# VH-VL binders against Putative dimethylsulfoniopropionate lyase DddL (dddL): the designs that were tried, part 12

Target 1, 232 residues: Putative dimethylsulfoniopropionate lyase DddL (dddL), of Cereibacter sphaeroides (q3j6l0)
Amino acid sequence: MHSLSERVEQLRLNDCPDWLYLLHEFDALYRQGSDGGSRPIRTHRKRVRDSLALIVEANPAVNDRPPEVKPVTAHLGRALDLGERGAVQGMSRALARVAGRLTWEYGYEKVPKALARKYAYCEILGPRGPICAERLILGFVLFAPSTTYPQHSHKDIEESYISVAGAWSENDAAVHAPGSLILNRPGLEHRITTGDLSPCLLAYAWTGSEERLNQPGMKLSSPRKARIEKGI

## First folded at step 1 (VH-VL)

Design M20 (framework fv_maftivimab)
Fold by ESMFold2-Fast, scan of step 1:
Structure M20 (fold): chain C 232 residues (1-232), chain A 121 residues (1-121), chain B 106 residues (1-106)
Amino acid sequence: as target 1 above (232 residues)
Amino acid sequence: EVQLVESGGGLVQPGGSLRLSCAASGFTFSSYAMNWVRQAPGKGLEWVSTISWSGDSTYYADSVKGRFTISRDNSKNTLYLQMNSLRAEDTAVYYCAKDLEYYDSEAFDIWGQGTMVTVSS
Amino acid sequence: DIQMTQSPSSLSASVGDRVTITCRASQSISYYLNWYQQKPGKAPKLLIYDASSLQSGVPSRFSGSGSGTDFTLTISSLQPEDFATYYCQQSYSTPTFGQGTRLEIK
């Protein structure tokens, strides 16, 4: 019983207006209309919004992680400036309010030196926090100009990217504009290449089971290994 | 083992109503989108409706929109299809089907045995 | 709605034959195509998802290929249990099925 009088009060989302505001901007980002008649994309957008609404309503715990920077975060100010001028300015402004509290990390056990200088990601909502949730991950990925993010995959997780700032392409396809959503199906490898003129900031959402989101099983693939695993 | 068991089918007059049920077991029901797919006698497959894992999103074929309502009770591992204003064209075997992945993939990996709905006078 | 057209509507083959069934979408669906097998009086069984991914427990003689509008299901060495009706289904938009291909013993 003595230990009960020493218990620190847990911070909740409603106590943290800057985090709540950022989540409102995630909701707005995923509230945009359907993509070209694709039902999987429309369904994914609504699943993210539905899951987010339930999480916000539950007023989850907020466990701020120690702030951490990576070399690529030198580009964050430029990326936020670009985002503030574009179609997703609300998200950019919300992110700027918490920029000093972000924990930038790599997500892989080993990262090539060239890539380690040119990218990092931060989780905003998810099992690792700061905003605690088990069935949805929301976050950001930041890339330096002229970055090639190698082919990678994760099992049983549906991933989307929405451009906040900068130009990029996936699997050498068309350039994606701010506000556009790209849906990555589970088990499929994808490669990201950023434009030469500016950094690229992507918002991402991962949907999946509680078990999968706690152990996403991310891996990087060499071109040879990727072909062997696909049987091509 | 993973299984889906439908019930609630039968003979109904045109303009009548039926409620179909699908009992799920052997998997985490609340993690998957669920579907109803029908097949008229001697014909091919027709998707009818999808409900998201949470129950917050529902989708319908144009032929049933406004007449059918899909719902789920995650606490009971049960999927439902409320069928109103039934027409002769709704006569079919109705299958309950689970999405293969945790998202709404509309690749249907597990199917029930089906329940026959006959709309006739 | 996206229209799915299968060819042929029926096909006769012998055990050991290589069988090919095609499916065409009225517009590009990327790789969002699934293949099902249905035997008389039974529910459909998923064989292939996302154009080329073999479902667990399905024999390796079944394979799928294609992207965009044109897709193929191949059975490399037909077995007696493979005589059934086969359906393609797109999952790119509102789900739609092909009309089916009945595979019959020659």
Scores: ipSAE 0.000, ipTM 0.449, lowest interface PAE 15.6, mean pLDDT 82

Design V01 (framework fv_duvortuxizumab)
Fold by ESMFold2-Fast, scan of step 1:
Structure V01 (fold): chain C 232 residues (1-232), chain A 120 residues (1-120), chain B 106 residues (1-106)
Amino acid sequence: as target 1 above (232 residues)
Amino acid sequence: QVTLRESGPALVKPTQTLTLTCTFSGFSLSTSGVGVGWIRQPPGKALEWLAHIYWDDDKRYNPALKSRLTISKDTSKNQVFLTMTNMDPVDTATYYCAHRYDSYYGMDVWGQGTTVTVSS
Amino acid sequence: ENVLTQSPATLSVTPGEKATITCRASQSVSYMHWYQQKPGQAPRLLIYDASNRATGVPSRFSGSGSGTDHTLTISSLEAEDAATYYCQQYSSYPLTFGQGTKLEIK
């Protein structure tokens, strides 16, 4: 038997300053270079910022998930140190404040053992994140050095990566430095390869319909499909 | 600001080879995801896709015309070329080049077009 | 090749009315785009990937559909909307266009 005065009320974003500050750093990250890049990149940056602003104003529910680590999270401390001393200092500091509260996971039902040792992701804002939202997913992907993340695609989801720490390339193209945004379009397959000197920490954003973001349908894909669907 | 402009001969005799040049500014064809395509439109008819060239030098041709078409680029000069052999009066059309970032966005910026007439 | 058939071939509407143009593909489409072409001009991208408006395109233009059936809708038609409209697909090479729909404003 408990009295009503012992009920715990639902925490909301304004009650959680460390989460709120992390979202402010996401806004700053997607505001950088807003006057540069291609029209699709500028449009995507604006979609992320506009969606985020509406979500923050709505003061959504916050439900911290049980913390979970993966083998790759042994690299998180070094990635955050590199980011704190680089171009994206604010994001690295904000992420460090919540590092112990993160739920690192895999997006696939079955992951090859070699890959399982070298990557993981965590959702920060979204339908399954600690910060509840239906129209936008924000999170991080962490890679060990010298990782090849195999070809994968999202149907009807527009995805971006911005490097917080470390160097990487997509589909064997030019190396991407911290602060650079790379846009992956719906249905297109892409492969990520990280540099050999340091771990790579990427911030990611997914935009799409509410129904699509609730069931992203992640799947590892073959190289043939990527060649047919020329893209990023 | 992305701009493209087509250039080439206005008149071609049957059996000759046509060479068109697309000169562009505001983007680089070394940028990942970027491509430039050629599309033609005979007078009063629909648009017909001819060929695309991409940042990684991948080339795609319309199978109906592939034996007659060559697409190439000079990335340092911001130019893409289309060569079409054995011209015929049915090839009379306005020829366009167009920018494409990827398949998702479509062909978002087009040149003004250059008209090629093939005399009988 | 993926053959695109547009309906109707010609459409006449009064200013302020709604125009609907349909594009039917012979096989499922990964991406469907819509272009507007005025006489003597190059095509202009209106809608990309079925439902997204291109930069600078008025809100009265909208697209919908998936698979083999796609629709371009223009609400509250204006005199400047008189043009030929083309759908264009990618599901496989070659890229293909519909035959065009000529929109005339009465």
Scores: ipSAE 0.000, ipTM 0.419, lowest interface PAE 18.0, mean pLDDT 81

Design V02 (framework fv_duvortuxizumab)
Fold by ESMFold2-Fast, scan of step 1:
Structure V02 (fold): chain C 232 residues (1-232), chain A 120 residues (1-120), chain B 106 residues (1-106)
Amino acid sequence: as target 1 above (232 residues)
Amino acid sequence: QVTLRESGPALVKPTQTLTLTCTFSGFSLSTSGMGVGWIRQPPGKALEWLAHIYWDDDKRYNPALKSRLTISKDTSKNQVFLTMTNMDPVDTATYYCARIWEDYYGMDVWGQGTTVTVSS
Amino acid sequence: ENVLTQSPATLSVTPGEKATITCRASSSVSYMHWYQQKPGQAPRLLIYDASNRATGVPSRFSGSGSGTDHTLTISSLEAEDAATYYCQQYYSYPLTFGQGTKLEIK
């Protein structure tokens, strides 16, 4: 008797043009602004691009994740419309192609109810993303208008945000516009506040060791604890 | 002004190890975003990338040659080194070192090259 | 490995004319670099990331293209432009170069 079982061929990146298109737009985002930015920002952009190029060339496995929505994802259509009008229209169009396939999540075991209504993130490329990779994480964070994302930090992970849509500030600093990149140093607390007029969609990249990217150790800090840790 | 200069033996016997030194000025590998790479060119043939090292000691190697190549640096002396084991006559080439500048992927300043002949 | 194929292999032109050199990649690359190499000299960066001229490079050199097909154009050719031209991708490792196009001025 012959077996009737057949091997299911593993989907790979080259089989998935919409995912390839999205990764191409991540590459483009991290190349924009050749005339601007500090040396650490330029170095981080290059590190992301180099890592992404290696991963794409390796034709990694693609594993469908169950699509998940969060309350904030009601704002995604508006955010994509805003991105379509500006300097990052390519990314907005690429993301729209896969919008129904995204797994939106919180990344913490417990999230305050006020925050849970106003933010979520999705990993696109990484150990937990649909596109399998161990040394780079790429994804998106979506915020409702007037959102404060509390103090948080990562160990030994270099993190960047590039604005796709909407206005926001970090640690109560200047407002950041679409196309701008903000670099967060490993281990430092940072707080995100979004503007009142529109949702905010950020592309993010994490670089670090394979071990750290699999276990990022994200945590939220209380306002009092954050002040004490800063010595004020 | 940025300059790079390669140095090493002009003649290597088969099976020996080649060690090349790139000495540079006008920039530092303590500067975030700086890197130095090695490229070779056999007589009358195309350029072939060998290896890169970045300011943070991140190293990249051509997979075809990785088992034979080691790249290292001495930031305080402005030097980058390439060692290549088990030399063969097909490794006869001009060897170049070049700077990678920060934000573009081009190798923007090159050394003059050093010729290495592998023969018995 | 992304293989870069240049055409033509050799090009002979008259001073004041335009030369066009094409580089075809076996897989799509977002950005391509171009180098000029004169006999006995190290390569010189001309164009980076498809279309940006390197510092000190004359405006008669221009790059264009996306995906698998990229082009270097040299307008108003001068005698000093006689050289071998190489394309190079920095999109995937290993970094690869084309086989070169030899430009001769009549």
Scores: ipSAE 0.000, ipTM 0.412, lowest interface PAE 17.8, mean pLDDT 80

Design V03 (framework fv_duvortuxizumab)
Fold by ESMFold2-Fast, scan of step 1:
Structure V03 (fold): chain C 232 residues (1-232), chain A 121 residues (1-121), chain B 106 residues (1-106)
Amino acid sequence: as target 1 above (232 residues)
Amino acid sequence: QVTLRESGPALVKPTQTLTLTCTFSGFSLSTSGVGVGWIRQPPGKALEWLAHIYWNDDKRYNPALKSRLTISKDTSKNQVFLTMTNMDPVDTATYYCAHSGYDFWYGMDVWGQGTTVTVSS
Amino acid sequence: ENVLTQSPATLSVTPGEKATITCRASQSVSYMHWYQQKPGQAPRLLIYDASNRATGVPSRFSGSGSGTDHTLTISSLEAEDAATYYCQQSSSLPYTFGQGTKLEIK
């Protein structure tokens, strides 16, 4: 490899204040409620915060992805409005600043039409996010009202969801309030059901090895993203 | 069964460049989450972290010394290298390499025996 | 940078007694580790992530603390515990060590 001309310098996190502030709000979200809770939840919150602190301090590359919408993103404005009025208002405001720059996607190779109308996610920090990181994924998942989302566990990936807006439950359990965290440990299956009156916006964090976070077992429905290795 | 061993010159003259090699066994720097760092200790003084390299070729440097340090690896040979320019008598120290995970949970769990570098004319 | 200050700088104890070494950080720390170094030897990891004992480390060694204050406790001290002990944080770059605490056995 060689250079033909001077390369334009890569944008980094410190050049992107709106992204940096969004990450500050993720830090705040994972500090909230750290007093009390189970040891696994406290350990997970600490792991997310400490990984995030190292990533921020390293000033990672920022690679803007083409903005993309899904049918469910019609609900985003309402979800942000709900979050603005609650305990996680800082996160809602920070997300609103970058809303037009988000790449919403499904993550599955194929998704049923009913579900495709009612959910999408976006990665903020991670191997496929605008903010580059290998061992931590931070993002959002958005649901329409009355959505049932089948959740697949992944080997060696620890996943959490924290409510930003709207009511939801896992496995027919109690309704979760804004700021509450659900921890899905590696290998454990869970299902998400949202309330019928409003959309639901969840922040999520995945921790795991680089190998697992780059290939979490979800596929895109694209000829270019065929399941079989291309051998290139 | 994880082992690391440092090698390099025992004596360096002021202004010269120091190159140290860390040779290891029992793990691979192609394994996700694995890193190797360099730490030094002047005689009778505290430990000072210098630089770290991870499986994905991420490199971290102590900002106080960054302009003088280069860390690199040869994954196929199980080696990590540290180059330090413009050596000064105050850089006289025992230099260690150590194994760590990327998730920084486990600290530096296995260290080499250290190699002593004296800087004098 | 996150400056770690250990206290005391030196302590002398009798076998069978308890020693407590503190490490105070200038900034909050989530990942604190403790090392033991005997003269002429490389450091040995004792405690990682505040309270987890490393493989092969005797149960008399324990760690505790959070935020800016962490402690290493050695119960029922033995002659072989004479060493310099260092705390180290890995929560933020640059990784930093304390100045060390020299433990002497009478």
Scores: ipSAE 0.000, ipTM 0.421, lowest interface PAE 16.4, mean pLDDT 81

Design V04 (framework fv_duvortuxizumab)
Fold by ESMFold2-Fast, scan of step 1:
Structure V04 (fold): chain C 232 residues (1-232), chain A 121 residues (1-121), chain B 106 residues (1-106)
Amino acid sequence: as target 1 above (232 residues)
Amino acid sequence: QVTLRESGPALVKPTQTLTLTCTFSGFSLSTYGVGVGWIRQPPGKALEWLAHIYWDDDKRYNPALKSRLTISKDTSKNQVFLTMTNMDPVDTATYYCARLEYSSGWYFDYWGQGTTVTVSS
Amino acid sequence: ENVLTQSPATLSVTPGEKATITCRASQSISYMHWYQQKPGQAPRLLIYDASNRATGVPSRFSGSGSGTDHTLTISSLEAEDAATYYCQQYSNYPLTFGQGTKLEIK
């Protein structure tokens, strides 16, 4: 009943039911609520689902990274509890199973200290995630209550956020509830502000070329720089 | 406050099916983030995980034994069941049920006292 | 599967001494859990998530480690600490336990 260390085999997705379950919930998340009347959103949802189906079928390598936490991950339990009560409870249940296996990161070389205690992200599927893929990135972003995530942009990458738990707005335009999908077009700046009562957990998907997903070129922008770039 | 107790037959004949019941109190399997698992230990040997069931009825099985194992629950009665088919003398062991919980990783925080099952003709 | 190998298999120490038990995983993990099992008893959770002490566990028990190597340390050993100690992971499916380390007090 014991395996020797010298007989270690590469784990594949089919060997890891908790990761597979999480990916099934990503598929479900990108199938729901497609009746928005927006062609770009429908096209993006289909692109994510189609890419994910091909990746799952290929049974990719699984390379769990050492788990890492950030200050914001103290809010994860609360966020998952909120998600369990909401429209996307299946995703919250799936994420809870792998919560202790996640590698939470900042993604930027330097992060303002105020932001560093209020947010982190983790990649689930992608070039640097536990589930290996080159043409799709899936993951989560966790925010503390009352967090302002500064204006940011990325080149040649199409990004979506779907709310799992908590309330948030983008560019102060609208309040988004669990289940809502927001599509961010390449090259456009966007800023996230979370509600003041609860943490916010967002599922994200990035689509783009292999080259772009390996080197996303995301940059953090100040309000001053954003105004200058807009010609204001 | 939290207690678990295993019950089932002490003696099983080779080729028979074993059914074990775990009865618990102090928590509910309808509670988010909780599960119950089965672990066995042959005399003088190490612990071996068999299966567990989560609050949402999701099930996980040891791949080495999966074809022989079925785990189920009755949330209203605070019970979890394990069925193991085609019993063999090598399956002689103490069988434990335990509550599965997480903070960063998944672990067993409360254990039953164990029930001894001997497989012989 | 992630195989956990404990060392030593057995150790015998005098009351007041320190015992160190190592668990090596065949694949990297960060959060190891540790259990104590006294003769004739069910296992008891000691340490979870590498270094957190479970409720009611004396301060002389501590856990540390990351990657493939994790350690349980028992300082100032007492007669009641005679038991078999097991490590456990679920960073990888299936959930696995180490083979156990038997600690005897002289």
Scores: ipSAE 0.006, ipTM 0.528, lowest interface PAE 12.6, mean pLDDT 83

Design V05 (framework fv_duvortuxizumab)
Fold by ESMFold2-Fast, scan of step 1:
Structure V05 (fold): chain C 232 residues (1-232), chain A 122 residues (1-122), chain B 106 residues (1-106)
Amino acid sequence: as target 1 above (232 residues)
Amino acid sequence: QVTLRESGPALVKPTQTLTLTCTFSGFSLSTSGMGVGWIRQPPGKALEWLAHIDWDDDKRYNPALKSRLTISKDTSKNQVFLTMTNMDPVDTATYYCARTPYYGSYYGMDVWGQGTTVTVSS
Amino acid sequence: ENVLTQSPATLSVTPGEKATITCRASQSVSYMHWYQQKPGQAPRLLIYYASNRATGVPSRFSGSGSGTDHTLTISSLEAEDAATYYCQQRSSYPLTFGQGTKLEIK
């Protein structure tokens, strides 16, 4: 009578310790260095932690999505190995416990073939994730070595990336190490480039209104426009 | 594999300060989200949580005893310390340290020391 | 503070029977844990986060509940299950324990 996603007995977060473990490692990532960085970065870290705490306390519904892989997920094992020896080993261990349950996807209606072989993302917490939430999205982006993820932006969504494994840079700036947080303010275009030696695994968080997070309006922009906007 | 063990004086006089040490192995307080807490149990009574310290040196105290308690750690030596001032005969109890995974035990206190008995008497 | 009240205070059961212990909280609890303590021993974690069995805990132990009402169930009781059982909440500070339920095997 109902779709298969609507079951008689609903699993909740309290029934799913591996998902809860992963969420606590997200909290740990956004708590590390919470006294450091710029005011906007500190405010964003606190906003993510506070929102996550409320969501966890509410014991939300958990609906595992069908597992799905993309070509880039062949690199996941290597990325997790790198993270295990780094500053964020707890996150790498937590992610390894649920690796087989992840739904990797692209997020754009049409993806260039070159990019389609070199990246994917998975939503963990959010409107489309296994852990249901309306005002916070948490997930991962995985990149192959030597990947360029084109300029893109989000309206009224505040986005952060925290390095779990591998080397990367944003808008051709300095290389970021594991544990570092990069904050992308709403409306600003950004481009990600990964290093040549290893894959790159980023944890991401999106904060915004329920309306915006359900319809993020992702769009790719030209390199020329982004360079002009960044003053180069 | 994971073990914790409490140590300290078995007998304390009223008004003195108690210092307990928890020495552990099989995990590190450099691990994100990890912590160690102290719990006590008077003879024949229930468990009472005292204090907790996280990997990032964030400290929590039971408000009923906060003015008397100090928790600290030495991450390099795998040790956590609890100091309690102005001891009273009602503080006679077995004192436990326990591992508290994720922010003071979201996953419960999963491994406990054997406990150390502290008697407060003249 | 969140006060946890366990019921019953003492329970006597014959081997092979089922025991049910309840824990009522004065405030809603998402993070309820259950411990077993045998005489002269440290507490042992049985159930964490309402319904998850800790490592090495037999399948006859189960936890359930949400909000203010939580339950520990022990099916097919065995002699070694004689102990005092405690609930503990982590939803708010200070962390609090119930007063304990003593389970005796006839």
Scores: ipSAE 0.007, ipTM 0.463, lowest interface PAE 12.0, mean pLDDT 82

Design V06 (framework fv_duvortuxizumab)
Fold by ESMFold2-Fast, scan of step 1:
Structure V06 (fold): chain C 232 residues (1-232), chain A 123 residues (1-123), chain B 106 residues (1-106)
Amino acid sequence: as target 1 above (232 residues)
Amino acid sequence: QVTLRESGPALVKPTQTLTLTCTFSGFSLSTSGVGVGWIRQPPGKALEWLAHIYWDDDKRYNPALKSRLTISKDTSKNQVFLTMTNMDPVDTATYYCAHLYYDSSGYYGMDVWGQGTTVTVSS
Amino acid sequence: ENVLTQSPATLSVTPGEKATITCRASQSVSYMHWYQQKPGQAPRLLIYDASNRATGVPSRFSGSGSGTDHTLTISSLEAEDAATYYCQQRSNWPLTFGQGTKLEIK
């Protein structure tokens, strides 16, 4: 319906200062560049900021979903406390303001039982987020301590993680501190392992076509080489 | 309809500074996601990207030429400028400016180009 | 930095035939664009981000590929398709172009 009454009653981003503030902190996270950062990382950061600016300017509809929790969300308070004292404290404060309104969920139809106890994600901006957008996804992933998130990849979706709280490594390559960004290019598999002492909270961004972001086609990898080695 | 037109001197002496102007219509550099790029093409050779400027004044330069290049804009006049110092005969080329646009669905490339302006560097 | 090598350098085809132009990148490319340039004219965008046709581009033009190998295909070549074709990547700064493929109609 396009009546004036219905249009005026619809919540939009400018009517929701807590959500707008959170998006300002996403912009700040993706504006923080390392002088030594690679060109692909700088290009990705700019793409996220530019997409976000277009979405904010459009003043999109806001449709809060019913809040939902998962076992891992018991760790959220601790993760926010850790972020409050770090380089990304602005994001932690912004997220704390909306913590009770988040819809935590799993990205896979068949999540393993052990993983189901140790992770969840929430979409903030996107096709299924409280802030409506079709061409950019922004959200958070929360991990319990000592979590291994199996290898996975996305077709035609460029994905980044920025550490908000806790320590983690990707493919056992390096330990990442709060404020650091990892870029996962389309089609490349990656695996996340979190440290033993604290939960880990990551901000994530997905960029891609409207078609791909609405149906990302995310899949967990399995070790086919193990079956080959067991073949005899 | 988007249009761009390059202007500048047709002849430049070695060691001089070149300044090119791109004047455009049909879009504004105050619009999020919009930018303008500069590309050149020596006679009979491939295209070479020089620099980009975006609505938020973010600037990107070809590192091979970065020390010689400055890109700037005047949003109110619908103009983008490229300055290249210490011109050399090898810089003889047709210089193009191009509209670029991206949104969350993708980067649409340099989708509309000016006609190009030929710059000859000779003594 | 990301070097794009096009093959063939020159392609001569008969109207109605299929033309295939390849672009090989020295580094993986997720976002390859293709341009058409006729003599004395500015380039025109044909394909953006690997496989999307630009507005007004005939359906006989298609782009495909991923990683280091990308292809532009013209399925039913017409006389007006005689031009030089360039690939361009945006996965890495600086933006780079291939050396061009000249398509000639017999």
Scores: ipSAE 0.000, ipTM 0.421, lowest interface PAE 16.6, mean pLDDT 80

